# Designs tried in a protein design chat: VH-VL binders against C2 domain-containing protein 3 (C2CD3). Part 39

Target 1, 169 residues: C2 domain-containing protein 3 (C2CD3), of Homo sapiens (Human) (q4ac94r1171to1339)
Amino acid sequence: SSGLLDVGLRYRRSPRTAEGVLAARTVSISVQIIRACGLQAAAKALAEREPALQFSATVGVNASVTTHLSFLPQGEQRRTHPVACSFCPEFSHHVEFTCNLVTQHCSGEACFLAELLEFAEVIFAVYHENTKSASDIISIESCKEYLLGVVKVPTKELLIKRSGITGWY
Below, E stands for the ipSAE of ESMFold2; O stands for the ipSAE of ESMFold2 at other seeds; V2 stands for 0.75 times the mean of E and O plus 0.25 times the DockQ between their complexes.

## First folded at step 19 (VH-VL; framework fv_ficlatuzumab)

Design c5 (from j4 with heavy chain Y57H, light chain S31Y; at its last look DockQ between E and O 0.53; V2 from the best seeds 0.64)
Fold by ESMFold2 at other seeds, look of step 19:
Structure c5 (fold): chain C 169 residues (1-169), chain A 122 residues (1-122), chain B 107 residues (1-107)
Amino acid sequence: as target 1 above (169 residues)
Amino acid sequence: QVQLVQPGAEVKKPGTSVKLSCKASGYTFTNYAMHWVRQAPGQGLEWIGGIYPSGGHTYYNQKFQGRATLTVDKSTSTAYMELSSLRSEDTAVYYCARGGSYRGESRAFDIWGQGTLLTVSS
Amino acid sequence: DIVMTQSPDSLAMSLGERVTLNCKASQSISYYVSWYQQKPGQSPKLLIYDASYLQSGVPDRFSGSGSATDFTLTISSVQAEDVADYHCQQYYSYPWTFGQGTKLEIK
């Protein structure tokens, strides 16, 4: 409830011919994941249900962020590398989502990208990545991640704001 | 055992089409993207396109001039690439390759088929 | 299209030497780079993903580094079985593109 994520979104238009006809069948949406803050409150809230998080909630989390554009396949999501032991990590991460100008709707009909962007969102998920302990080596257990928070940024402003969308969310 | 199985060779004449297959096994087919990469004799690797099996979403390299078509058959865990209007320059080994994790941690090609040698000649 | 340029084009090394292979992107691509080894007559094999993560089952003499535009594959002590072509690839932006390759030989 108190965490914030500093992001930027920019629309990259395809090159146009002299007559304004698009030269390519795709456009890009650039996403910048700059930094986060206020993660201790989220970590403490989770530590109430997850005793394994008690130490991290006190000293710092190993934060990473996934980002996904709501109408693209889940496999197109991107993830930052984790930043160790911090409640205010700096990511400085850049991602590019390639979007087809014309896509198939779930009903099978063709759909222009602008129609999708009117109702779509860029979804950011912030995780803590727990490091396996020496005692976990005795039992075969994998590293575990914990969701600290989710941020959703509507994309419809990209249709209007040529400089994009920036700020804390 | 995770594997991608492709036919060894195909011979075609210029101007015809070919539909190459890639049979996946040992993993959940719909959890990973499938990509196609070719390598002409003595040349580097060239990405053709990729497909997400669950929804059929595709991306293509524009170099193939709309000649390539990627499809899947989810019931048989098989990916297909159809290449039309074949030219002698299309002679190459064609690989299918599995994209990275469904979770999006990486889209590197972690599993490759052995490749199909396509020869286009008169 | 993002151009990936590898250097050197070829390299001959003595056993046990440290090998560095370079790959440069024509624009910033964060760390979305993979490295592949391709032995004669074989399909490529993934060595490194996300610039620096070692793929499971790959010997730890292989390592990767770099970000933005400049990337390096290092073999800390080259072995006879490392004779192959090595390719870098970007997956930051479609279309995916590969470098032209570096051929590694043993003297």
Scores: ipSAE 0.668, ipTM 0.845, lowest interface PAE 1.3, mean pLDDT 85
Fold by ESMFold2, look of step 19:
Structure c5 (fold): chain C 169 residues (1-169), chain A 122 residues (1-122), chain B 107 residues (1-107)
Amino acid sequence: as target 1 above (169 residues)
Amino acid sequence: QVQLVQPGAEVKKPGTSVKLSCKASGYTFTNYAMHWVRQAPGQGLEWIGGIYPSGGHTYYNQKFQGRATLTVDKSTSTAYMELSSLRSEDTAVYYCARGGSYRGESRAFDIWGQGTLLTVSS
Amino acid sequence: DIVMTQSPDSLAMSLGERVTLNCKASQSISYYVSWYQQKPGQSPKLLIYDASYLQSGVPDRFSGSGSATDFTLTISSVQAEDVADYHCQQYYSYPWTFGQGTKLEIK
């Protein structure tokens, strides 16, 4: 079957002023990438088309996860270090995304961000990485990583749920 | 060759504004964020802000209280930082630095300009 | 703002000695730390990114380690050309912040 990813999302709200002027110009969204499981099935499915995955699909993948908030620039993407040789890696990784508020004179502290969150998503991409030398040039054309799966978590519930969003996806 | 080219020096009086330039070459300008960092004489490095050229998205250090404005001209691969209401404490070397690849693999500043020495004095 | 505190502020070492420079973050920042070398009259040069990865073209006598709050830069055998200021920087959360720097001299 398909793999699963255990994650948590939470944000810190800015104080609301009585004058309707925003007290802070940014809000942070905290993302936890806790663990994954069931990656062997994904690796085996890809190995049918990718000879380089045959061995890893049998013994374990070197899993890493990228995290991107859909309305931020792609360069704000974050990536875990790979967890070696596992089909159920534990990442225990934390990242923060800083989000600007658009209007200073708008009534309500997070007016524009709330509109973005209604349709936004946090996108997690799980890769197998053939380990790369630390001295190698970072390149967007590297062919040493293989996409195992993508998980998208809507941010809409952050507008409602004070404790955030958590669970398996 | 990948490089960031800045003017060597600027001299300004207190209360005026300056617009510093940073010309990028040797890479796809819109694929990387551009940041500005300053260093006062004998002091450490201080981040001013960053901009993503493709969409114009910016982040600022609030210490500059809206005095700094970052822009880009994509047609000339040039980044700009405008600093208003100059004071003598703004005397420093101002660097542009490339960071934040579009893959997000690292946001370390891997390419730096040579710096522009801004002197603010009457 | 995340405060990065470097130690020592300065030191003088003999050629060939092992040097350890420290950088402590005021909160957990995972591994989102870089180290820069700045020689007199020059712009900073990236040495280490993501706490422990060596930038291309940097001599392998430089290494980095640490996670969460405590980070180190190590020079295994100091050379005369290593006379410089060394800066750590975090890129976990905006605003980006630098340590105050460590000045390395050869005696």
Scores: ipSAE 0.698, ipTM 0.859, lowest interface PAE 1.1, mean pLDDT 83
ESMFold2 (binder alone), look of step 19: mean pLDDT 92; pTM 0.949

Design c6 (from j4 with light chain Q27K S31Y; at its last look DockQ between E and O 0.62; V2 from the best seeds 0.68)
Fold by ESMFold2, look of step 19:
Structure c6 (fold): chain C 169 residues (1-169), chain A 122 residues (1-122), chain B 107 residues (1-107)
Amino acid sequence: as target 1 above (169 residues)
Amino acid sequence: QVQLVQPGAEVKKPGTSVKLSCKASGYTFTNYAMHWVRQAPGQGLEWIGGIYPSGGYTYYNQKFQGRATLTVDKSTSTAYMELSSLRSEDTAVYYCARGGSYRGESRAFDIWGQGTLLTVSS
Amino acid sequence: DIVMTQSPDSLAMSLGERVTLNCKASKSISYYVSWYQQKPGQSPKLLIYDASYLQSGVPDRFSGSGSATDFTLTISSVQAEDVADYHCQQYYSYPWTFGQGTKLEIK
């Protein structure tokens, strides 16, 4: 409705040996953040509550995207470089999440990755980074960022689809 | 002041195990990953593994064939690396290093311990 | 495993010269590269993260650039205290890997 994010997810399952034992203790989920569109609507809606965004909502936002896999530690989060002054940024960004096949809950019981993927999500957060004026750029003050939207893509389809998941969300 | 404190040296015989410690101070221990990196004499740096103290989630370099085990004690802000079935090739300086931020903007190793020299010899 | 290859293996420079150190990844790794300085008998110290961001407290004669597979550390005007080994490291995918290092000396 207000904006879309074009992403791709790919999962390489561990091959089993002839005895059925897994060949590796980890697998990777590749995440591709391709592009976004329709960010002007999101920026305009936010600008109604945030006057600092009025100019960016008319000319273009400085977009970046964070991505996190819901069952991994927050420190595994990844972030794109920002794309300046656009409502339809092209990111073409690739990251990998390395996942253990077996993990332990706080209770100490084992949990297989397939069980986690049934209910897990890849979470994308799209931000605008409000750039400083020429005078503000000279200062040491940090840039402020504004959340434009959040996209959550369930991972359970990765258990079924050989080629992964791609599309607009 | 943020710092990581390690013992200076350990001497062990082949076939035994060692458990190296790394005591963190000056920051919230559970907010950052802790990594272990070794450097054999005259050699480059080699990543062993990393651990997130909050949930105990670990990553290992498969080169160690499961001989390395990473743990933490949150009550003392101390990370541990146990290396079993020691060989003479394991003689190296072992560093702990802080990495992984909650912001996800960088996972560079911004704070390093002084290193523990492990000598494995008969 | 992603192989990080540094060049040159060593070099000797005159004070005040511009130094360029290279690091090449065996696979495209976006900008997930850091650079470390290691003086004899000391722990590594972080200089550059995310390919191009200068770590706090590092002199601004150091800079980093590159993306995908080719990365560069530059010292604009080398000083005597810059004598060290320099390592690049990738943190795109596990296992984390380091380059073999470049030794910098002053003539």
Scores: ipSAE 0.706, ipTM 0.861, lowest interface PAE 1.0, mean pLDDT 85
Fold by ESMFold2 at other seeds, look of step 19:
Structure c6 (fold): chain C 169 residues (1-169), chain A 122 residues (1-122), chain B 107 residues (1-107)
Amino acid sequence: as target 1 above (169 residues)
Amino acid sequence: QVQLVQPGAEVKKPGTSVKLSCKASGYTFTNYAMHWVRQAPGQGLEWIGGIYPSGGYTYYNQKFQGRATLTVDKSTSTAYMELSSLRSEDTAVYYCARGGSYRGESRAFDIWGQGTLLTVSS
Amino acid sequence: DIVMTQSPDSLAMSLGERVTLNCKASKSISYYVSWYQQKPGQSPKLLIYDASYLQSGVPDRFSGSGSATDFTLTISSVQAEDVADYHCQQYYSYPWTFGQGTKLEIK
């Protein structure tokens, strides 16, 4: 991928109630999308095939990031607000993924969360989004997004590190 | 035409269970989460849980202490919510709602059933 | 659990007036808020998602704004058919929670 994302991942167990064991059925993974940089190269490469990107590739992109945990349903995907006209946007975005400790796999067998995290990834996709003009009609086919890059961060270190994973990818 | 169809009413005695149905049509059932929300008479809305039909992944409101069970039948595009150990305070309208948005997130409830009135009384 | 607090609890407005309904979250939830209209005897209907996006088929007199903890639903020119309960909902973190509702009447 062209460019870098600064992200943080943190494993957090669900708070226990007075009953304790009944409340401990899920774990949350907190994902922080801090910032990106170096997006101009990605925008210029895409502009060679996407003429609509030529202006943005010279002045700045309206960047947004989606994030998804690989073993959760696609509908659990989250996204940032777009940051206007920048090749080095600051997102400061926080999301939580709630994960069941025990799940049924596609084969029907039970699976523990720790087994899933060994080979799972948090997947980030970086997009450029056009903004609606003041004269646009409401809601009809006025928004367009273009994929600038994809970053995948393995989750296996969450099994070990209590403080989580952070850094540039 | 996208719609969710629910039975109009159910009457049950305390201590029994009920299994409410929600028949989906007009869209690809496995592409969207299905959620259940209840509304007691004169009260606000309360989320019970949600299920992703494709893999059966579920989320529950802890308040129900495992009394609620969400399932789907993909062959009939039908979602089910079973509530056990019924109490009089479970009297409410129970809605199914499809989670989805224009940008592919599945959490805003863009389509609702008409609701099933569950009455729990002796 | 994230508490969503709506205000006012109820209001009565004249036709054509601007209405502003408020919803406050007990913690920062970015923009993960939706607004629903529930007419008497009916199921809720989605108006606004992601704080500010208008659901398809909803009249453009409805708009939403806000981020973090403070959110608003605005009806620019109230119509008779807008008599309903209005609910906000967060979908930042499970369990999903709703505000208690605001009842809008025409006087």
Scores: ipSAE 0.693, ipTM 0.851, lowest interface PAE 1.0, mean pLDDT 84
ESMFold2 (binder alone), look of step 19: mean pLDDT 92; pTM 0.949

## First folded at step 20 (VH-VL; framework fv_ficlatuzumab)

Design aa1 (from c2 with light chain Q55E; at its last look DockQ between E and O 0.56; V2 from the best seeds 0.66)
Fold by ESMFold2 at other seeds, look of step 20:
Structure aa1 (fold): chain C 169 residues (1-169), chain A 122 residues (1-122), chain B 107 residues (1-107)
Amino acid sequence: as target 1 above (169 residues)
Amino acid sequence: QVQLVQPGAEVKKPGTSVKLSCKASGYTFTNYAMHWVRQAPGQGLEWIGGIYPSGGYTYYNQKFQGRATLTVDKSTSTAYMELSSLRSEDTAVYYCARGGSYRGESRAFDIWGQGTLLTVSS
Amino acid sequence: DIVMTQSPDSLAMSLGERVTLNCKASQSISHYVSWYQQKPGQSPKLLIYDASYLESGVPDRFSGSGSATDFTLTISSVQAEDVADYHCQQYYSYPWTFGQGTKLEIK
């Protein structure tokens, strides 16, 4: 098993001013990155190719998680700070993704958010990383991050479930 | 050298429009978001909006939605902000600012233009 | 909209003193805070991002700390060239917002 990630997704509405009632239309998707577990198996598998990871695979990884909504620009990606030396880190991290209700495709046709959410995903990537160490300015290898796993959560259930989506993935 | 170059000043009458430019150089224009921030004389900073040049995805402060339009010209590495229905309260310095990249994330404004002073007066 | 409230509004310090500037968010914003220095007549300059990371080329007498709602910018030993306005900014949620600023002067 490559491990599990406990997350939650919720729909949020932003207030608008009376002057902008016709001009601005956005909604937010709130993403929680709660915790992970079972990371040792992923770390051990990675250590087969990366001998420098053998100690971390035994003791605990420095886990961080990136999150990205598939139809938003990649620059909207967000990341937790790392949690040191654990195979079951607690992140308790919150992110908001602001989405336009209507966008234009390259062909000029309108695309509504509901159409995007039908096929979209929130993508989580779990890394082991050497956060800045005493040797970071001397050795680039000590700053290297290693992908432990990827979790993709479809957003189409947000169109149906009023309370949002939570659980282990 | 990474830089954002803006014209120094613009003078406009109330009720008209202005289109401010921001010429980027020294970096890959499409890899970073571009934002617009204004500062009225003696006042704080106010975010207007941002645009991702690749794809043209935009975000606006709702206060300016319907009046502000952000565009880019990728071939000249130039960002534009058009503000319509100008009022005297729009008199301010208008900055373009690059959304910084940290491991692919567009975050804090790491590079700022010199600013364009827009004066709106009769 | 997330309101960023800075304190104090202004501050006069002697050279070499430790300066602490505060910024409070109206809701939890994780670590998505940056700090800017704006010297008289100049554009803002990024000092700190993600609450605590020092931007390249910024003197190490500057540091940032905090999470959730309460954030600080610290200057360990203030210098004459630190006379400026200091702004905090959140980028947790659109619209992105700035604090009203803190003006730092040397006595």
Scores: ipSAE 0.716, ipTM 0.872, lowest interface PAE 1.1, mean pLDDT 85
Fold by ESMFold2, look of step 20:
Structure aa1 (fold): chain C 169 residues (1-169), chain A 122 residues (1-122), chain B 107 residues (1-107)
Amino acid sequence: as target 1 above (169 residues)
Amino acid sequence: QVQLVQPGAEVKKPGTSVKLSCKASGYTFTNYAMHWVRQAPGQGLEWIGGIYPSGGYTYYNQKFQGRATLTVDKSTSTAYMELSSLRSEDTAVYYCARGGSYRGESRAFDIWGQGTLLTVSS
Amino acid sequence: DIVMTQSPDSLAMSLGERVTLNCKASQSISHYVSWYQQKPGQSPKLLIYDASYLESGVPDRFSGSGSATDFTLTISSVQAEDVADYHCQQYYSYPWTFGQGTKLEIK
C-alpha cells in the first residue's frame, strides 16, 4: 500500500486519589488517530480487483480506522466514524484501552502487563466504507467495507518512553 | 430468540454473599462480553463490571472491586456475579446485559436480562 | 470516572411534538455514547449507539447526534408509547457510566 497514518500512543498510569497514591489494578493506553494520507494509490490498486471501488478510487474514499491492542479481547477494538470522500482524511480520534496490570496465566502463573507490552502491538486497519447512514441501517451486516491497509505499531517503546510514541507509519 | 434469563428475586441478610445467574441463549455466548448493572429503587443505573467469556478477561467498577466477582460457565452459557459482604445499600435490581458488537467493536448493551431483585435486610 | 449529566430531569410533552434530550460528558468521549429507553418496571432497551446509529427495530422517529462532550436524543414526533425514562451511557473509558436519566411524560 502507499498510504500513511499519523498516530500517537501514550501509556497512562492510574490517577492518584485525594488521599494519596493507591495501588492501581489497571492502566490505560491512549491512542490518537490523527489523520491519513496517500489513500488514493491504495484505493486505485484495490479497484483494479474490486469494481465497486472504481468511482471512489477517483473521487475520494470514505475512510475509517479500526484500532486494536493485540492482547486485549477483540471486543475492545474501536472504530472511527468514516470521513467522507477524501484521500487525506483528518480523524482527530481518541481511544483509550484499559489494561489490567495482572491478567490470566501465560504459562501457569500471573501475567503482568509489562510482559505483554514487550511483544504487543497496536493494530490499525484502514477501510473504505459505503455511504449508508445510521438512519438507513436495517442490519449490522448491511454496511460494506473494503480494507485499504494495515499498520502495526509495537508497544514496547511505551515501557521506556515517558512521552509515548507519535509519528507517521 | 436472543435471551438473557435471570431469577426474579433473592433475599439475603447483611454480611452474607449472593451469586446471581444469567442464562444466555440464542447466540454464541463466547462472542460477546457480559456486563452487570444495578439499579437501586428509584435510582439510576450503575455499572458493576464486565467479563469476556472467551478467556475470562474482566473489568470492575472500583466501587465494587474486592466484593464483586464475575465468572462464566461456557458449557451452560451462564454468567455469574457474586457480591460479598452484603449491605442494605446493595438492595437493587441487578441486570445482566450483553455488550453489543458492531463490526467487532463491543459497545453498549443491546440485550438485557429482566433483572433480579436483591433485597438485603435483617 | 466520566460523569454523564442529562437535562432536563423531566418533561411533559404533547403527542406529536418534537422532543430533545441532552447528555453532557465531563470529558471528551468521541462518539462512544448510547441511549436507552426504560419503561416502568422494565429493563432498559437500547435505542442509539455510537452517538447516532439507530438500533435495529427502533422506530425512525428516534435519532441521536453529538460528539466529544455534548449529545442529544431526538424524538421527532412523540407517541404515547414513548413514556419512559431515558438514559445516556458512555463506553469510552472504564468504568462505564450512565447519566441520571430524563423522565418523559405525555401531558
Scores: ipSAE 0.671, ipTM 0.848, lowest interface PAE 1.1, mean pLDDT 85
ESMFold2 (binder alone), look of step 20: mean pLDDT 92; pTM 0.945

Design aa2 (from c2 with heavy chain Y57H, light chain Q55E; at its last read DockQ between E and O 0.55; V2 from the best seeds 0.70)
Fold by ESMFold2 at other seeds, fold request of step 21:
Structure aa2 (fold): chain C 169 residues (1-169), chain A 122 residues (1-122), chain B 107 residues (1-107)
Amino acid sequence: as target 1 above (169 residues)
Amino acid sequence: QVQLVQPGAEVKKPGTSVKLSCKASGYTFTNYAMHWVRQAPGQGLEWIGGIYPSGGHTYYNQKFQGRATLTVDKSTSTAYMELSSLRSEDTAVYYCARGGSYRGESRAFDIWGQGTLLTVSS
Amino acid sequence: DIVMTQSPDSLAMSLGERVTLNCKASQSISHYVSWYQQKPGQSPKLLIYDASYLESGVPDRFSGSGSATDFTLTISSVQAEDVADYHCQQYYSYPWTFGQGTKLEIK
């Protein structure tokens, strides 16, 4: 993994409201994507097989980060806007994942959130986005993105470390 | 053509239940979440809940928790919303809307049904 | 719950004028905001997602901007067909919530 990502994970505080707060069926996990560094090495390694990346590997990548929680549906994935032309981008991005306290298994049995967190991960994927100025209705093409690296942060420490998890990975 | 088709109207009495349907076509049903949003006459939009058809994972607005049930029939690409213990305040247009993004970008609701007018009166 | 507050509540404009509609979130929500147009008697139509990205097939006179708590929908040159209610919506955190709407009319 030739690079580092500075992230934070923690439970969100629950506001005090009517009796409904005491019967809450969800909890939120806040994820912060702060910054990355060391992306030039990853970009250069990728450019050995992707010649189109050679310029970006020299001057800077257009970095974006996706994040998802391993037991949630993939549609709950979130993504930063890209930070242009940098090997040490600052994202300062916040995401909340809403988790049901009780979840139905594929087998139909109920599963508590604590059981899921024991083996789950928050997964971060860092991409270079090859952005085109495409606004045409006829010729609109999806932007091509190149994976620079993946970071997986286990969630089991959230079960014992109530103040959360922060640091470089 | 991507399309969400809903029945035009339903009339129900207070205290009963209704099960509204939303038939999807023109896309891979299991790749997108389905959401339900209502709009009382002359008022704004209110999110009821959402469901991911592939795994059946649901989220509910707490206001409707215990009364609303979201389900899916993957074989017919149809989403359902059941609302129980109906009150006159539940009179509204109920929309289904496609949500989520398969490319990792979040979008709220890129495709909407035309809505079902639910009237709750004695 | 995150409250989305739109302003103004209603607005009457002459054809060709620049229109700005505002939406304020009760907490920071990053860029997770969308804007919808709802013409009379119709269901909502997505205009803008992720605060600033134009949905495919939407005229380029529409644009969105903002971050954190303050978001703006802009129509660069309003046309008669733009008569509608406009809604903002956050999808940062469940429950997802809408603003109360802004009614746009042409004088």
Scores: ipSAE 0.766, ipTM 0.893, lowest interface PAE 0.9, mean pLDDT 85
Fold by ESMFold2, fold request of step 21:
Structure aa2 (fold): chain C 169 residues (1-169), chain A 122 residues (1-122), chain B 107 residues (1-107)
Amino acid sequence: as target 1 above (169 residues)
Amino acid sequence: QVQLVQPGAEVKKPGTSVKLSCKASGYTFTNYAMHWVRQAPGQGLEWIGGIYPSGGHTYYNQKFQGRATLTVDKSTSTAYMELSSLRSEDTAVYYCARGGSYRGESRAFDIWGQGTLLTVSS
Amino acid sequence: DIVMTQSPDSLAMSLGERVTLNCKASQSISHYVSWYQQKPGQSPKLLIYDASYLESGVPDRFSGSGSATDFTLTISSVQAEDVADYHCQQYYSYPWTFGQGTKLEIK
């Protein structure tokens, strides 16, 4: 994709509780979807195949972003509200993904999450929601959405950076 | 056409266990999370936990961790919640509730069972 | 755990009046709030999800707004059938939690 997405990832909780007997614990990964830029190029490219996007590719898209952690069930996916008519939307959106940990007796750490994070990704999908032309109070028509781009951020750096990961992707 | 069917009532003594059922129909059972929520008489709603039937992934309220167990039977589209070491304060209506679309809809509870009244008394 | 505090605890409204119910989260939860209506003797019914989206089949006199910590459910013109308890719920982080409820009556 020619657009960029500014995001941050960080831990919330420590999984270890007690020497000798480890209780099952969850840890949370906080995901921040800060903003995007450069969406006009993506919108124009898509508009070449989707005539319905011609107007939006010229004046601005109604952008929203979904986010999902690759090893969690798809139903844990989260989504921003759309930001109207912009090619550089500001989302300032926070999401928390809760991850289960395997509890092990005193000889080791609860370590299954670390193995998952080594190969996992946080996946962001950027959509345009087309402008509703009209609403019938009796029959509400849903807006059609169009995929502008996908960003995947590996989680393995969380294993070594307690302060988290942030930047443009 | 979509519905969640629960038994009407259960009576149990303190210290025992109960396994409550929730039969789903009218939708693809494995596409939606199933959650359990209780409501004590005259009280608010309390989330117990949730399960994703397709992979068996579970989340629990820590208040119930170790006492509550969520399972599913995909062949009968039935969700189960087992609660052990029952106390009189576990007396409540227990609802099953469908979490939004597994495919990225919000996780609001869009379909509820009518609830099972569990009474725990000596 | 995130505490959801609803206000008022109860209110009585005349038919046709505008009703505003409030829900406050103990921390920022973005827009991850749902509202439920629970009529006497019934199970809860979803009204609003993601703070502001109206569930299918819910009358359009219901609307939701808010972000971060302060959320509002509005009934633009209250009807007799709206007598119920109303609950807000956060699903920002586990464990999911509900507000204590607001009882709406017609006077």
Scores: ipSAE 0.766, ipTM 0.894, lowest interface PAE 0.8, mean pLDDT 84
ESMFold2, look of step 20: ipSAE 0.717; ipTM 0.870
ESMFold2 (binder alone), look of step 20: mean pLDDT 92; pTM 0.945
ESMFold2 at other seeds, look of step 20: ipSAE 0.731; ipTM 0.877
ESMFold2, fold request of step 21: ipSAE 0.749, 0.739; ipTM 0.885, 0.876
ESMFold2 (binder alone), fold request of step 21: mean pLDDT 92, 92, 92; pTM 0.945, 0.944, 0.943
ESMFold2 at other seeds, fold request of step 21: ipSAE 0.746, 0.753; ipTM 0.882, 0.881
ESMFold2, last read: ipSAE 0.750, 0.738, 0.725; ipTM 0.888, 0.879, 0.874
ESMFold2 (binder alone), last read: mean pLDDT 92, 92, 92; pTM 0.946, 0.945, 0.946
ESMFold2 at other seeds, last read: ipSAE 0.750, 0.764, 0.763; ipTM 0.886, 0.894, 0.890

